# VHH binders against a4x776, part 26

Target 1, 306 residues: a4x776
Amino acid sequence: MSTSMSVARSLPGGPVAEQILAEVAQEVTQLRAAGVTPALATVLVGDDDASVGYIRIKQRQAVQLGFASPHVRLPASASQADLQAVVTQLSADTSVHGVLVQHPVPPHLDFDRAMQALDPEKDVDGMHPVNLGRLALGLPGPTPCTPAGIEALLAYHEVPVAGREVVVLGRGATLGRPLAMVLAQKRPTANAAVTVVHTGVPDWPRYTRRAEIVVAAAGVPGLVRPEHLRPGAVVVNGGVRYAGRRLLPDVDESCATVAGAMTPRVGGVGPTTVAMLFRNAVRAARRTRSSRTPVRLPDSGAPAGR
Below, E stands for the ipSAE of ESMFold2; O stands for the ipSAE of OpenDDE; V2 stands for 0.75 times the mean of E and O plus 0.25 times the DockQ between their complexes.

## First folded at step 11 (VHH; framework vhh_7pa5_2)

Design y03 (at its last look DockQ between E and O 0.46; V2 from the best seeds 0.00; counts 0 for: pae E 6.4 > 2, unsure alone 61.4 < 65, grease 25.2 > 24.2)
Fold by OpenDDE, look of step 11:
Structure y03 (fold): chain B 306 residues (1-306), chain A 128 residues (1-128)
Amino acid sequence: as target 1 above (306 residues)
Amino acid sequence: QVQLVESGGGMVQPGGSLRLSCAASGFTFSSYAMSWVRRAPGKGPEWVSTISSSGGSTSYADSVKGRFTISRDNAKNTLYLQMNSLKPEDTALYYCAKGYTYEWTYGSETKTYTFDYWGQGTQVTVSS
């Protein structure tokens, strides 16, 4: 009797991202028809090849979706004050609806401090302290992209979350902590019993072995193994590290032998994160429409000055 | 009222040099980054260079890097652009701008834009 080792159902993020981006594109079209051109500004400090590449991809995607894409590049030698000045200027610019500061910034700069200079209403990454506070309080605002993407991914694949035992492995500010808050919200696609485990919990496998859903958010390659899972559990790999161009997941691939469903090594949460960025951007533009005169691009041929 | 007045333009031969000046008034000059932008005939505005408020940081377009130098004198409320090794392609109206300058892409079009103020420009012509 060949025990057909039941391979976990794959939970790809690509289709989720495509759906979200299609919705974003429609919303952008509507705003444009109403005389509002959504604009997503990007800020790059330095000339790191990887960062430049990422910005280019995002900028291209923005344009494809119908966004205006203002871009500011600062030299690697830029000061904290310079970065903050740019962020402040973009915050004040009524033609700009969303602002993304590309991470990482040069080591001498404080990214978090720079983000604090950003108008929370233009925070498309959802990482501004005000927006995290809104999240904690269950108030409307931009949601952190990766956590939002994970919720959307689970919902898209019809994984029940409400009332389920969810373990988040990791307590980072960018993923684990905000994800716990997101999944605890009173929504049909959330409303979970959430446990956060971390390096302070020596026997963390005790919790993951009970979990119906495990989200790895630790940034430790190969941390989650089959013996740490409940048979049939849903496993989401949120933590990602790179060795060169190779993606190193927190979840070992062998987990597919035990899990009922699992995100793939490549094309899991990543695509959804990017989609959520643009969702936040278009929503930011919508919020502006309700309160302000339609914003147009500067006229062609003349320096746009007041 | 914010005023920016450019000067120092003219006609030079290829390989020549010019020094542009921008006199600023109506705002706290030392508190703001400043930029140079140029517009060539038949082309859109092109970012040239930016200098931070303190002058401690500078950036340049690839087309002018190594040839142009931006500087400022906060005591005189003046921005400068030293242009060396001038080329015919540098022929343009040069503008002084308050603040950082953005590259604004919309569809197939890329424009240079600033949130704040521009001067009237000074003409630079490089011709043999």
Scores: ipSAE 0.315, ipTM 0.697, lowest interface PAE 1.1, mean pLDDT 89
Fold by ESMFold2, look of step 11:
Structure y03 (fold): chain B 306 residues (1-306), chain A 128 residues (1-128)
Amino acid sequence: as target 1 above (306 residues)
Amino acid sequence: QVQLVESGGGMVQPGGSLRLSCAASGFTFSSYAMSWVRRAPGKGPEWVSTISSSGGSTSYADSVKGRFTISRDNAKNTLYLQMNSLKPEDTALYYCAKGYTYEWTYGSETKTYTFDYWGQGTQVTVSS
């Protein structure tokens, strides 16, 4: 067992996100030429500084891509009924193609319950149960952003996936489970032999040591170490935790001495997740091919009905 | 069918007060936030105030803070706007609207819209 002195090839997500967003911008241009203005609505409950910042970044990106950017701000004290009503109203608004409710919401609100009111066609996160069912059945629909981002990252860096042994370490609803479904799909960028393992499998390293591609999706900092990999394996770091502002990935950075290619600690999968959000949004607009003027106040003071 | 009927408008002198009412029917009033929006002559719609479905949370445009008070009576399906210290710039047609209003931004342009229905409006005129 010899140790390579070379450093694993880096698999940064920034260039991947840039390519995806360029394609989104082209689609937005085409839709606008056809009279459709793509619109991504954002909902913020409260004024938490981090959440306000995330919304601002998304709004700026939406404007740069040519999206209309409806925004609804609810006070932190808003009731569950208030939040449900906003989501229901955005679902019914034919001028809105995608809806994002900024997570987390205040503790007295049930985010998942609110999202059940959302039209699955406008679910830009791709996590609505209907859309996960569509994914499992191979039916069209918005796809979960991080799993789709990982597929795109592997494709961009020309990592062969079809017919390869891929191990997903982790079985969470937001990443590990949907990722297994994504990578098993019949297409050139997927079509893998996918094995899902987790810390409840006593000898999970037996699987990762045979894998050509390992995706860490457990959310357990430092879980994957060099002894868990075959030499030359491709390692994707999907799971993270923060200690303050420091990102703590599932994959120990020393794995770079054994892996053939590896996502970096910072700027790996994360940027692709944001790009996939906008891909889902523009695809939602393309599916409807509709751009209706929002309900407006009457200019003359007479009520406008429907 | 959703109906919103505003009343209580009129002519007042600067510094005066008016109380607007909005009678709601055709929907479950207590399930929705309600808003006041106004349109001055030659201007686009301007959001004035919003009150949550329970009445527990209120918000106001900067131009009316401290002068206007929104309230609701869910037992009577009625929305209110108490307007004090009125100024000529408050002259507008005032509408009540079902739900929160939202800011629609495209490019450098931002406009205020409602999701659903609004009333016929009630005219408020503030002049010396």
Scores: ipSAE 0.017, ipTM 0.535, lowest interface PAE 6.4, mean pLDDT 86
ESMFold2 (binder alone), look of step 11: mean pLDDT 77; pTM 0.770

Design y04 (at its last look DockQ between E and O 0.01; V2 from the best seeds 0.00; counts 0 for: pae E 11.4 > 2, grease 25.9 > 24.2, placed apart)
Fold by ESMFold2, look of step 11:
Structure y04 (fold): chain B 306 residues (1-306), chain A 127 residues (1-127)
Amino acid sequence: as target 1 above (306 residues)
Amino acid sequence: QVQLVESGGGMVQPGGSLRLSCAASGFTFSSYAMSWVRRAPGKGPEWVSTISSSGGYTSYADSVKGRFTISRDNAKNTLYLQMNSLKPEDTALYYCAKDRYSWEVTWGSGTYKFDYWGQGTQVTVSS
């Protein structure tokens, strides 16, 4: 037992995100030199101040990286048909390579139905059913951003994953499920024994106490506590909720007294998620680079599930 | 089937106190974080406070920090908000809100984190 409450090694995501974004910027430069201007379109329904702010931040980042950043805003009263028409038009627009619909949409609209209208090749979130199927099969395609970010974070910090016991807390479609698929893939940065626990597993601490790596993906503030960890475990806080501007992490900060390494509350997984969004966007644009004769497909780097 | 029923609102003078309650049914209350959200006349929703499913973590908007205390009783499926040192700007319709997710995370962070709202209870702070 340590006498210090701060012994865990920190696993910041900022350096990881910086490396990824530098690679994206290089790729954008190459595409523009070849006559392709990468374009990430954003769609906002309504005028909620927080959502407007997030779109502006994403637009600013896109411009800094060299993307064109077209924007479509619909009134809060827009119908499902209105939203789907915008998504269909952006899917058909050859000058647009990626489309981001700001989530959440107003409660009368079905986000998942709108995303079904989107061309899977323009799905920068990596959440279209076709792209989740590609992940499951180990085929090329955009990977969901947070799972990809977590793998990159672990690799950057040289955390051994291959052959290790990894427990994922949560089975949501955006993180827990795709992360389990990512970390089970046969490659040096993955190849783990992955166990997924969730609300249907009452004695989930039995699994986390044995785990070498615990990824919290539940979105339940304070869920993971020191008594749930083996000494020296690596703890990744993938699940967060926001209460206004406050970040509410799944992992209680006191876990640092037991963990060997831990993502920080601020500047952990979050920055990597944003970086992976732009990586998906630039790869979508690269797929259009060789559209003249002879036709060559853009580089489709190995997905996280390769 | 999900039902949230707020109570405990009323009129108070500045500096006064109120305790709000929210009775929950139709879901496993102890598995979800719960929040209080308020809406002043002519304004949009403003987050007030959140409490984790176990009650071990709480968070507050800067405008209420030090004056309001969120709590829960998982045996009674009830959420509470103790409101002290009330100000006229606290005048609003107060809703309890069930968090949208149990153990599922969406990577978006928009204002629709909550999927169910109560009918609200009115708090009016004036002389």
Scores: ipSAE 0.000, ipTM 0.227, lowest interface PAE 11.4, mean pLDDT 82
Fold by OpenDDE, look of step 11:
Structure y04 (fold): chain B 306 residues (1-306), chain A 127 residues (1-127)
Amino acid sequence: as target 1 above (306 residues)
Amino acid sequence: QVQLVESGGGMVQPGGSLRLSCAASGFTFSSYAMSWVRRAPGKGPEWVSTISSSGGYTSYADSVKGRFTISRDNAKNTLYLQMNSLKPEDTALYYCAKDRYSWEVTWGSGTYKFDYWGQGTQVTVSS
């Protein structure tokens, strides 16, 4: 009797991202037809190769979607004042609707302080303290991209979340904490019973073994093993590290032998995060249209710089 | 009203030097990056150089790097371009341009880096 080891259903993020980006593209087209060109500004401090690469990808995607894509590149030696000045000016520019400050910044700079200078309405990462407060209060605003992506991924694949026991493994500010808040919201694609486990919980497997959905958000490669899961559980790998170009997931691949559904090692939550960034950007542009007369970007007739 | 007035252009021989000036008014000069752009006959506009609002950082096109020096005097609301080792290919109308921000910004397709520029000063390098 060949025990056909039932392989977990794959939950790829690619199709989710494609759907979201298609929607974004349509919204951008509508805004343009209405005389508003959505603009997503990016700020890069330094010349870290990985960061440069990420920004390039985002800029290309922005252009493809029909965004204006102003980019500020500060040298690695830039001061906190320089960074804050740029963020403040971008916030004040009515032609700019979304602002992304690329993380990480050089060690001598305070990223959080810089983010505080950003208009919360233009926060496309959803990481501004005001927007996290809005999230906590169940108020409308930009949602953190990765948590929003995970919710969308689960919804797309028709994974029931409402009323389900969800364990979030990790309590980071960028994923675990905001994800717990997102999935606890009173929405059909959320409304879960959420438990957050972390390094302070010695027997965290006790919780994950009961969970119907486990989201790994710890940033510890191979942390989640088959013995930590309820048979048939849905497993989402949100935490990722890189060893060079190799993606190191929190969830061991062997979990597919126990899980009912699982995000793939590559092409899981990552694509959805990027899509959510652009969703936040176009929504920011829409909000601006409702409140302000469209400011036309000055046609200076001058050449683009570099 | 924002005004940018260039001066210092002229005719020089190859290998010669010129110093361009741009007098700025109508805005807080010290709050914005400033740039030089040039347009040669029959060619599109070409970015030459940018200087940050404080003057602490500068950038140059590869074609002028090592030969041109951008500087500013915020107390005088004046931008400068020192041009050394001039070549015939440097012949162009040189424009002073106001950047939108305190730092160098690039814009995607259809968006311009500069919100204002001057009328230009002619630089001719000819033997």
Scores: ipSAE 0.106, ipTM 0.563, lowest interface PAE 2.2, mean pLDDT 89
ESMFold2 (binder alone), look of step 11: mean pLDDT 80; pTM 0.805

Design y05 (at its last look DockQ between E and O 0.01; V2 from the best seeds 0.00; counts 0 for: pae E 17.1 > 2, grease 26.1 > 24.2, placed apart)
Fold by ESMFold2, look of step 11:
Parts: structure tokens; sequence; C-alpha cells
Structure y05 (fold): chain B 306 residues (1-306), chain A 127 residues (1-127)
């Protein structure tokens, strides 16, 4: 309380993302030398300004890393059948290794249904139900990008996780839920005692005040305040929302006066999320090189490669 | 408080070289894409080059490709522009610009929206 000039150690994500992307670039080089050009296809429905911007950045980054980057744009009026046909076509295309459908889609379309048509082996977001099942079982598969990015960020900055008490505040399907599964895995960068709490737990601060690491994943701006933390805790802001010109993180900035280490308000987890997208994409391309069977796509009489 | 201070401009003859620097402070430099923008006499601003937060990815306007090289040193919070084979049409006031958003805010953004730039450094190419 008395040290308003003191701030937590910063845990920036930019250097983490750079390390990951350097490894991806090395893998792309190896694959191309072996005759495989990694390919990440992007699908955009409509012309929403933010969505167009997201896709353009991802396409540029893919090309700069050495990926082929085919792009499919559908008009805003496209039907569900049109969207699912594109996803099915890209799933079947042996020259395409990863597929990204830009969210959100127009309101008349069902994004989840489109994603279920996607070959799980090409799911660079790691959110296909098959891949979440693989995560839950500890089986190989693409990991959801933000949870993987958080693990990498903690590892890069040498934050001890194994054997530590980690509280994940938030239970969303894209972050809090899969993050709990990631950090509980048996490996040196995980292996934590993980507790998931959320705003539906009346005394959730009881849990965060005991935690050595708190990951805010609720999407509720300013939810985590200094009184919710033990002194010296490591705080990761995984949940962010943009409102106007302001980044609205779940973790109040004043938590820096109590935390021992904290992701910065800008340049924290976000860069790692982008880097993990490309890691999933290059790994998808690598899997096709190592295939021992001629059938890599769903056919009649066998389960889809969900 | 974001501050960007450009330096390294000057007068050179056609075919010459200059290296511009931009000292950055007041933000986490390594988390933002950075750009060079120039304004020639009587013209509006023209985008020149952009570099990703890590320096791993660069892009250039067609008018400068192969002649200019953007780089950054994240340990020194400094952005650079190496300008080779300078032409009279490169004469302009050169600004460094910070992307408006970090990766967390710009996750999914595809447009370069600058919120801060310096006062510029003059480059004059004449014989």
Amino acid sequence: as target 1 above (306 residues)
Amino acid sequence: QVQLVESGGGMVQPGGSLRLSCAASGFTFSSYAMSWVRRAPGKGPEWVSTISYSGGYTSYADSVKGRFTISRDNAKNTLYLQMNSLKPEDTALYYCAKDRYSYEVTWGSGTYKFDYWGQGTQVTVSS
C-alpha cells in the first residue's frame, strides 16, 4: 500500500512470440527443403472492418514466414451451405495444411457448425471438439492458442509453475477451461495445482489470495484488484476487451503494486497467441510429411477426422 | 507519455545513403509494430515501411523496395531506417510512427492505425 512508486516485474509477450516464430521459421525451412510447402488457408465472410484487418495481418505474417496463404472471401450474404462447402473443400484439399475461419461470422451463420465440418488435423485454432478432447486426454494435437501462449510466456520468463498453486479466474471455452487442462499436464512447464473459479463463486477472492499464480480469464474489465492477490503473486492477464481506444484488461493496473510479476497492459499475452497459431499451422504441415497411411481425410465408412 | 524522437536526417547527393534513428519512450516498445512515414513538400503523408514488434517481418512501399531497410533494436528502444541509393524524390520530412494498438488490442486488426509520431527529421537529396 505504501509503495506507489514500486511496480511488478514485467512479463512481456513480444520476446516470447519472437522465439516461437523463429522456431516456426526454422521448421518451415526444413519442410520446404523436404518438398512440403506449408499452407494456411484463411476464410473471411463479409467485410466487417475489424475482421478484414485481422485476416490481413495473419495473411501477411503467414507469407513472411514462408507459408502459402490461399484466401477465400465469401460475401456477407453467403449461406450456411456456402460456408460449410468452403470449409469442406479446404479440409479435403491435400495442398492445405491449416484452415482459419475468421470469427465472428455474420449473425445468420453458425460458426460452430462450420468449425465442426473442418478436418481436426487442420484446426490451427485448436478449438475443434476433437482437439479439445485430445488436450483433455493428454494426446498429441493442436493446443488452443492463448492457453499455449500463456504456458510459453511463463516458461520464457522462468516463472516456476510445476507444483505451484495456480488459480484460473474464468471458465470460457476459449481460454479459462482449456488453460486449466494445459497447466495441469505432467511436464516441467505445467504440473500445477490448478483451481478454476469464476464470478459465480461468491468468495472467489479467497482462492486468488492464496495463489502463487493468478490467470485472469473472465473478460470482465477490472475484476481483479490488489486486495484479491497475495503479495508477490504472478499475475497473467489473459482476458482483454477493447472499448473505444482503451484496452480493458481483467486485471486492474494497480495490482502491479502488490504483484511480484505481471503481464503488461499492452504487449502481454496477445503476441504469444498469434505466434501459437503459426506453430499449430507448421505442425499440421509436419504431420502430413510423417503420415504412414494414404487416407488423411474423412471418407464414407470411417469416422470423420474430427 | 509516448515520445518518439527522430534523428539522422541531412543533405546528401543522389545515390548517397543515410541512416535514420527513432528513440522511443513511454511505452513497451517491443510490443508494437513501428512505421516510417514521409511527407514531401506540398504532398500528404506517404507510408514508407513497417516492421513487426519483434523485427521478424517487414514491409515496404514499392517506391523504396530494395533501397531502404527498416530495423529495430528492442533492447535500446530504437527504430532505424537505412536508406541507400537515395533519389531526389526521397526528399521529405521522415517520421517514425507507433501503431495505435498492442498485440492484445490488435489481435484480429489488419489496419495500421497510428496514434503517435515524432516531429520528423529532414532528408534532402539534391545535386
Scores: ipSAE 0.000, ipTM 0.128, lowest interface PAE 17.1, mean pLDDT 82
Fold by OpenDDE, look of step 11:
Structure y05 (fold): chain B 306 residues (1-306), chain A 127 residues (1-127)
Amino acid sequence: as target 1 above (306 residues)
Amino acid sequence: QVQLVESGGGMVQPGGSLRLSCAASGFTFSSYAMSWVRRAPGKGPEWVSTISYSGGYTSYADSVKGRFTISRDNAKNTLYLQMNSLKPEDTALYYCAKDRYSYEVTWGSGTYKFDYWGQGTQVTVSS
């Protein structure tokens, strides 16, 4: 009897991203028709090749979606005041709806401080403290992109989340913590029983072995192994590191032998994160329109020529 | 009202030098990057150079790099362009332009990175 090792169902992020981006494109078209050109500004400090590459990809995507894409490039030697000045100016510019400050910034700069200078309404990463506070309180606002992407990915693939035991492995500010908040929200695609485990929990596998859904968010390559999983569990790889161009996932590929469903090594959560960025951007543009009282263009009373 | 007034243009021989000035008023000059743009006969506008709000950072088009120097005096609300080793190809109307931000910004989809322009000063390089 050849025990056909049941391979986990793949949960690719590509199709999810495509769907979201299609929706974004439609919304951008509608806004343009209404006389609003959504603009996503990007700020890059320095000339790190990886960062430059990422910004270029985002800019291209922005243009493809119909965004205006203003870009500010600061030299690596820019001061904290320089960065904050640019962020403040972008915040004040009514033609700009979303602002992305590319992470990381040079070591002498305080990224968090710079982000505090950003208008929370223009925070497309969803990482502004005000927006994280909104998330914590269940208030509307930009949601962190990666957590939002994970929720969307699970929903797209019809993975039940509501009422399920979800373990988030990692408590980082950019993924683990905000993800726990997102998945605990009272929504059909969330509303989970969420447990956060981390390096302070010596027997963290005790929790993951019980979990119906495990989200790896630790940024430790190969951390999650088959012995850490409940048979049939859904496994999402959110944490990734790079060795050069090689993606190093938190989840070992062998987990596919135990998991019921699993994100692929490449093309999992990553594409959805990018899509969520643009979703946040177009939503930001939409919010600005609703607050602008239609400037009644004065009726050009063309005098009826007698 | 924002005003930018260029001066210092003229006719010079190839290899000659000129210094352009731009007097700025109507805005906080020291808070914004400033640029020079030129337009040659029959050609579109060409970016020449930008200087950050503090003057600490400068950028140049490849066509003028090593020959032109942009500078500013924030106390005098004045922008400068020192042009050395002038070539016939440098013949153009030179405009002073106010950038929208403290640093140079690129604006996609036909939106100009500048919000104000001067009337220009003519530079003619001819033997």
Scores: ipSAE 0.411, ipTM 0.734, lowest interface PAE 1.3, mean pLDDT 90
ESMFold2 (binder alone), look of step 11: mean pLDDT 80; pTM 0.808

Design y06 (at its last look DockQ between E and O 0.49; V2 from the best seeds 0.00; counts 0 for: pae O 2.8 > 2)
Fold by OpenDDE, look of step 11:
Structure y06 (fold): chain B 306 residues (1-306), chain A 127 residues (1-127)
Amino acid sequence: as target 1 above (306 residues)
Amino acid sequence: QVQLVESGGGMVQPGGSLRLSCAASGFTFSSYAMSWVRRAPGKGPEWVSTISSSGGYTSYADSVKGRFTISRDNAKNTLYLQMNSLKPEDTALYYCAKDRYSYEVTWYGSTTKFDYWGQGTQVTVSS
């Protein structure tokens, strides 16, 4: 009896991203028809090849979606004041609706401080402290892109999340922590029982072995192995490291032998993160429109012909 | 009112040099990046060069890199473009443009990098 080792169902992010971007494109078209051109500004400090590449991809995508895409480039030698000045200027520019500051910045600069200078309403990455506070409070605002992408990915693939035991492995500010908050929200695609495990939990496998959904968010290649999983569990690889051009997932590929469903090594959460960036951007543009009270053009009183 | 007045254009032979100037008024010149843009006959506008507000950062189009040098004198409210090794393809109307920001900004889509332009100065490179 050849025990056909049932391979985990793949949870690709590509189709999710495509759907989201299509929606974004439609919204952009609508805004343009209404006289609003959504604009996503990007800020790059330095000339790191990887960063330049990422920005180019985002800019191309922005243009394809119908965004205006202003880009500010600062030299690597730029001061903290220079960076903050640019962020402040972009925040004040009424023609700009979203702002992305490309991470990382040169070591002499404080990224967090620069982000604090950004208008929270224009934070398309969802990482501004005000927006994280909004998230924590269940208030509307930009959601961190990667956590939002993971929620969307699970929803797209019809993975039940509500009422499920979800373990988030990692407590980083960019993924683990905000993801825990996102998945705990009172929404049909969230509302989970969320446990966060981290380096302070020596027996973290105890928790993951019970979990119906495991999200790896630690940034440790190969951290999650088959023995750490409940048979049939859904496994999402959120943490990504690179060795050169090679993607190093937190989740070992062998987990597919135990998991019921799993994100692929390539094309999992990554595409959804990018899509969420543009979703945040177009939503930011919409918010600005609603706050602009239609300036009633004075009725040109046609003089009654006598 | 913002005013940008270009000067220094003319006719030169291939391999020749010109120095363009732009006199700026009506705004705090030292607070904004400045750029040169050119428009050749039958072509759209082409970005040439940008200089940051302080002058500490400069950028160039690939077509002019190594041949053109942008500079500024904030005390004189003047922008310069030194053009060396001129080629026939450099023939264009050259505009001085005020950037919207203090540092290099590239605008894609329906928005423009510049909020003000001069009238331009003609540069003709012809044998």
Scores: ipSAE 0.105, ipTM 0.577, lowest interface PAE 2.8, mean pLDDT 89
Fold by ESMFold2, look of step 11:
Structure y06 (fold): chain B 306 residues (1-306), chain A 127 residues (1-127)
Amino acid sequence: as target 1 above (306 residues)
Amino acid sequence: QVQLVESGGGMVQPGGSLRLSCAASGFTFSSYAMSWVRRAPGKGPEWVSTISSSGGYTSYADSVKGRFTISRDNAKNTLYLQMNSLKPEDTALYYCAKDRYSYEVTWYGSTTKFDYWGQGTQVTVSS
């Protein structure tokens, strides 16, 4: 007797990101009409090609959405004090609503120490310890971008999450841990039974094989294979590694023969992460309504020395 | 009370040199990046050069690279612009500007922001 095999439904993130960014653009329009120009500052240390590229994409998107985009470029030789001074100054500037420091920084710099000077209200990544504490307590605050993107992706594609068994494979501070907290929240798009496993659990496949939803968040290319899934499971590839510019997802593409729905290798969760960055930024601008328009340099006899 | 006073402007022949100075007071000079900005007759403001608070990072507009050198003396609270190989196109009112940050900030999608700038010093390059 033959067993039929179906191809998993695709869960692309592009349409999700487009919807979120359209909402952000409308909010930016409303704020600008009220005299507030949302501003997302970016900080880059050094000139690594990959980091420069990521910053350029974010800057272009910010301008297209109507944000002001102040950018600070520090030389690779910058001291810890230099980096912390810039973060403190941006944090204190009432005309700047969100701040993003591009990671990684050069190895002589302590990224986490620098971020402690950042106002949690301007933390567009949602990774400041205060904001992770707010998440853990169910309090309002910027949500970590990739976890928020995954929740939005599942909601957009009408994947039931509430009351379902979700296994998060991976326990990193940037994805696996905050995602578990996000999906356990009491709301219709979350409210899951969440189990976190990782490669330190010898029989971790026992957990993924019972799960209705598996989110791969380990950063180990090809870790999740068809034998690790129950038939019909929803599979989200949240964790990726890059070899240069090559995307190396945790989920093997052959999982599509067993899964009921699956994020694509390219254009899955990634686009939603960028969209959530701007959602956090525009919300930060709404919370801080005291910002004023930028001052122009003197012209046609305007007084100097203001 | 923040004060920025430019000096050293004047009239020179093409190919000549000038050294602009900017005396700063009323703030901790060594904590902020400083810039030179110029306004040519009938034109809007044009950024010329920026130097970081420590002096360890400098940047220049393409139109002046290799000809102008920005420097600072934090002990004397003074910003400088050495202008060599001057061209008629360099004719402008030159302003010293205080940044609100310790490093150059480029504003995309909006106008460049400075806290304070001086009255300017006129540079005229002609024969």
Scores: ipSAE 0.365, ipTM 0.708, lowest interface PAE 2.6, mean pLDDT 88
ESMFold2 (binder alone), look of step 11: mean pLDDT 82; pTM 0.827

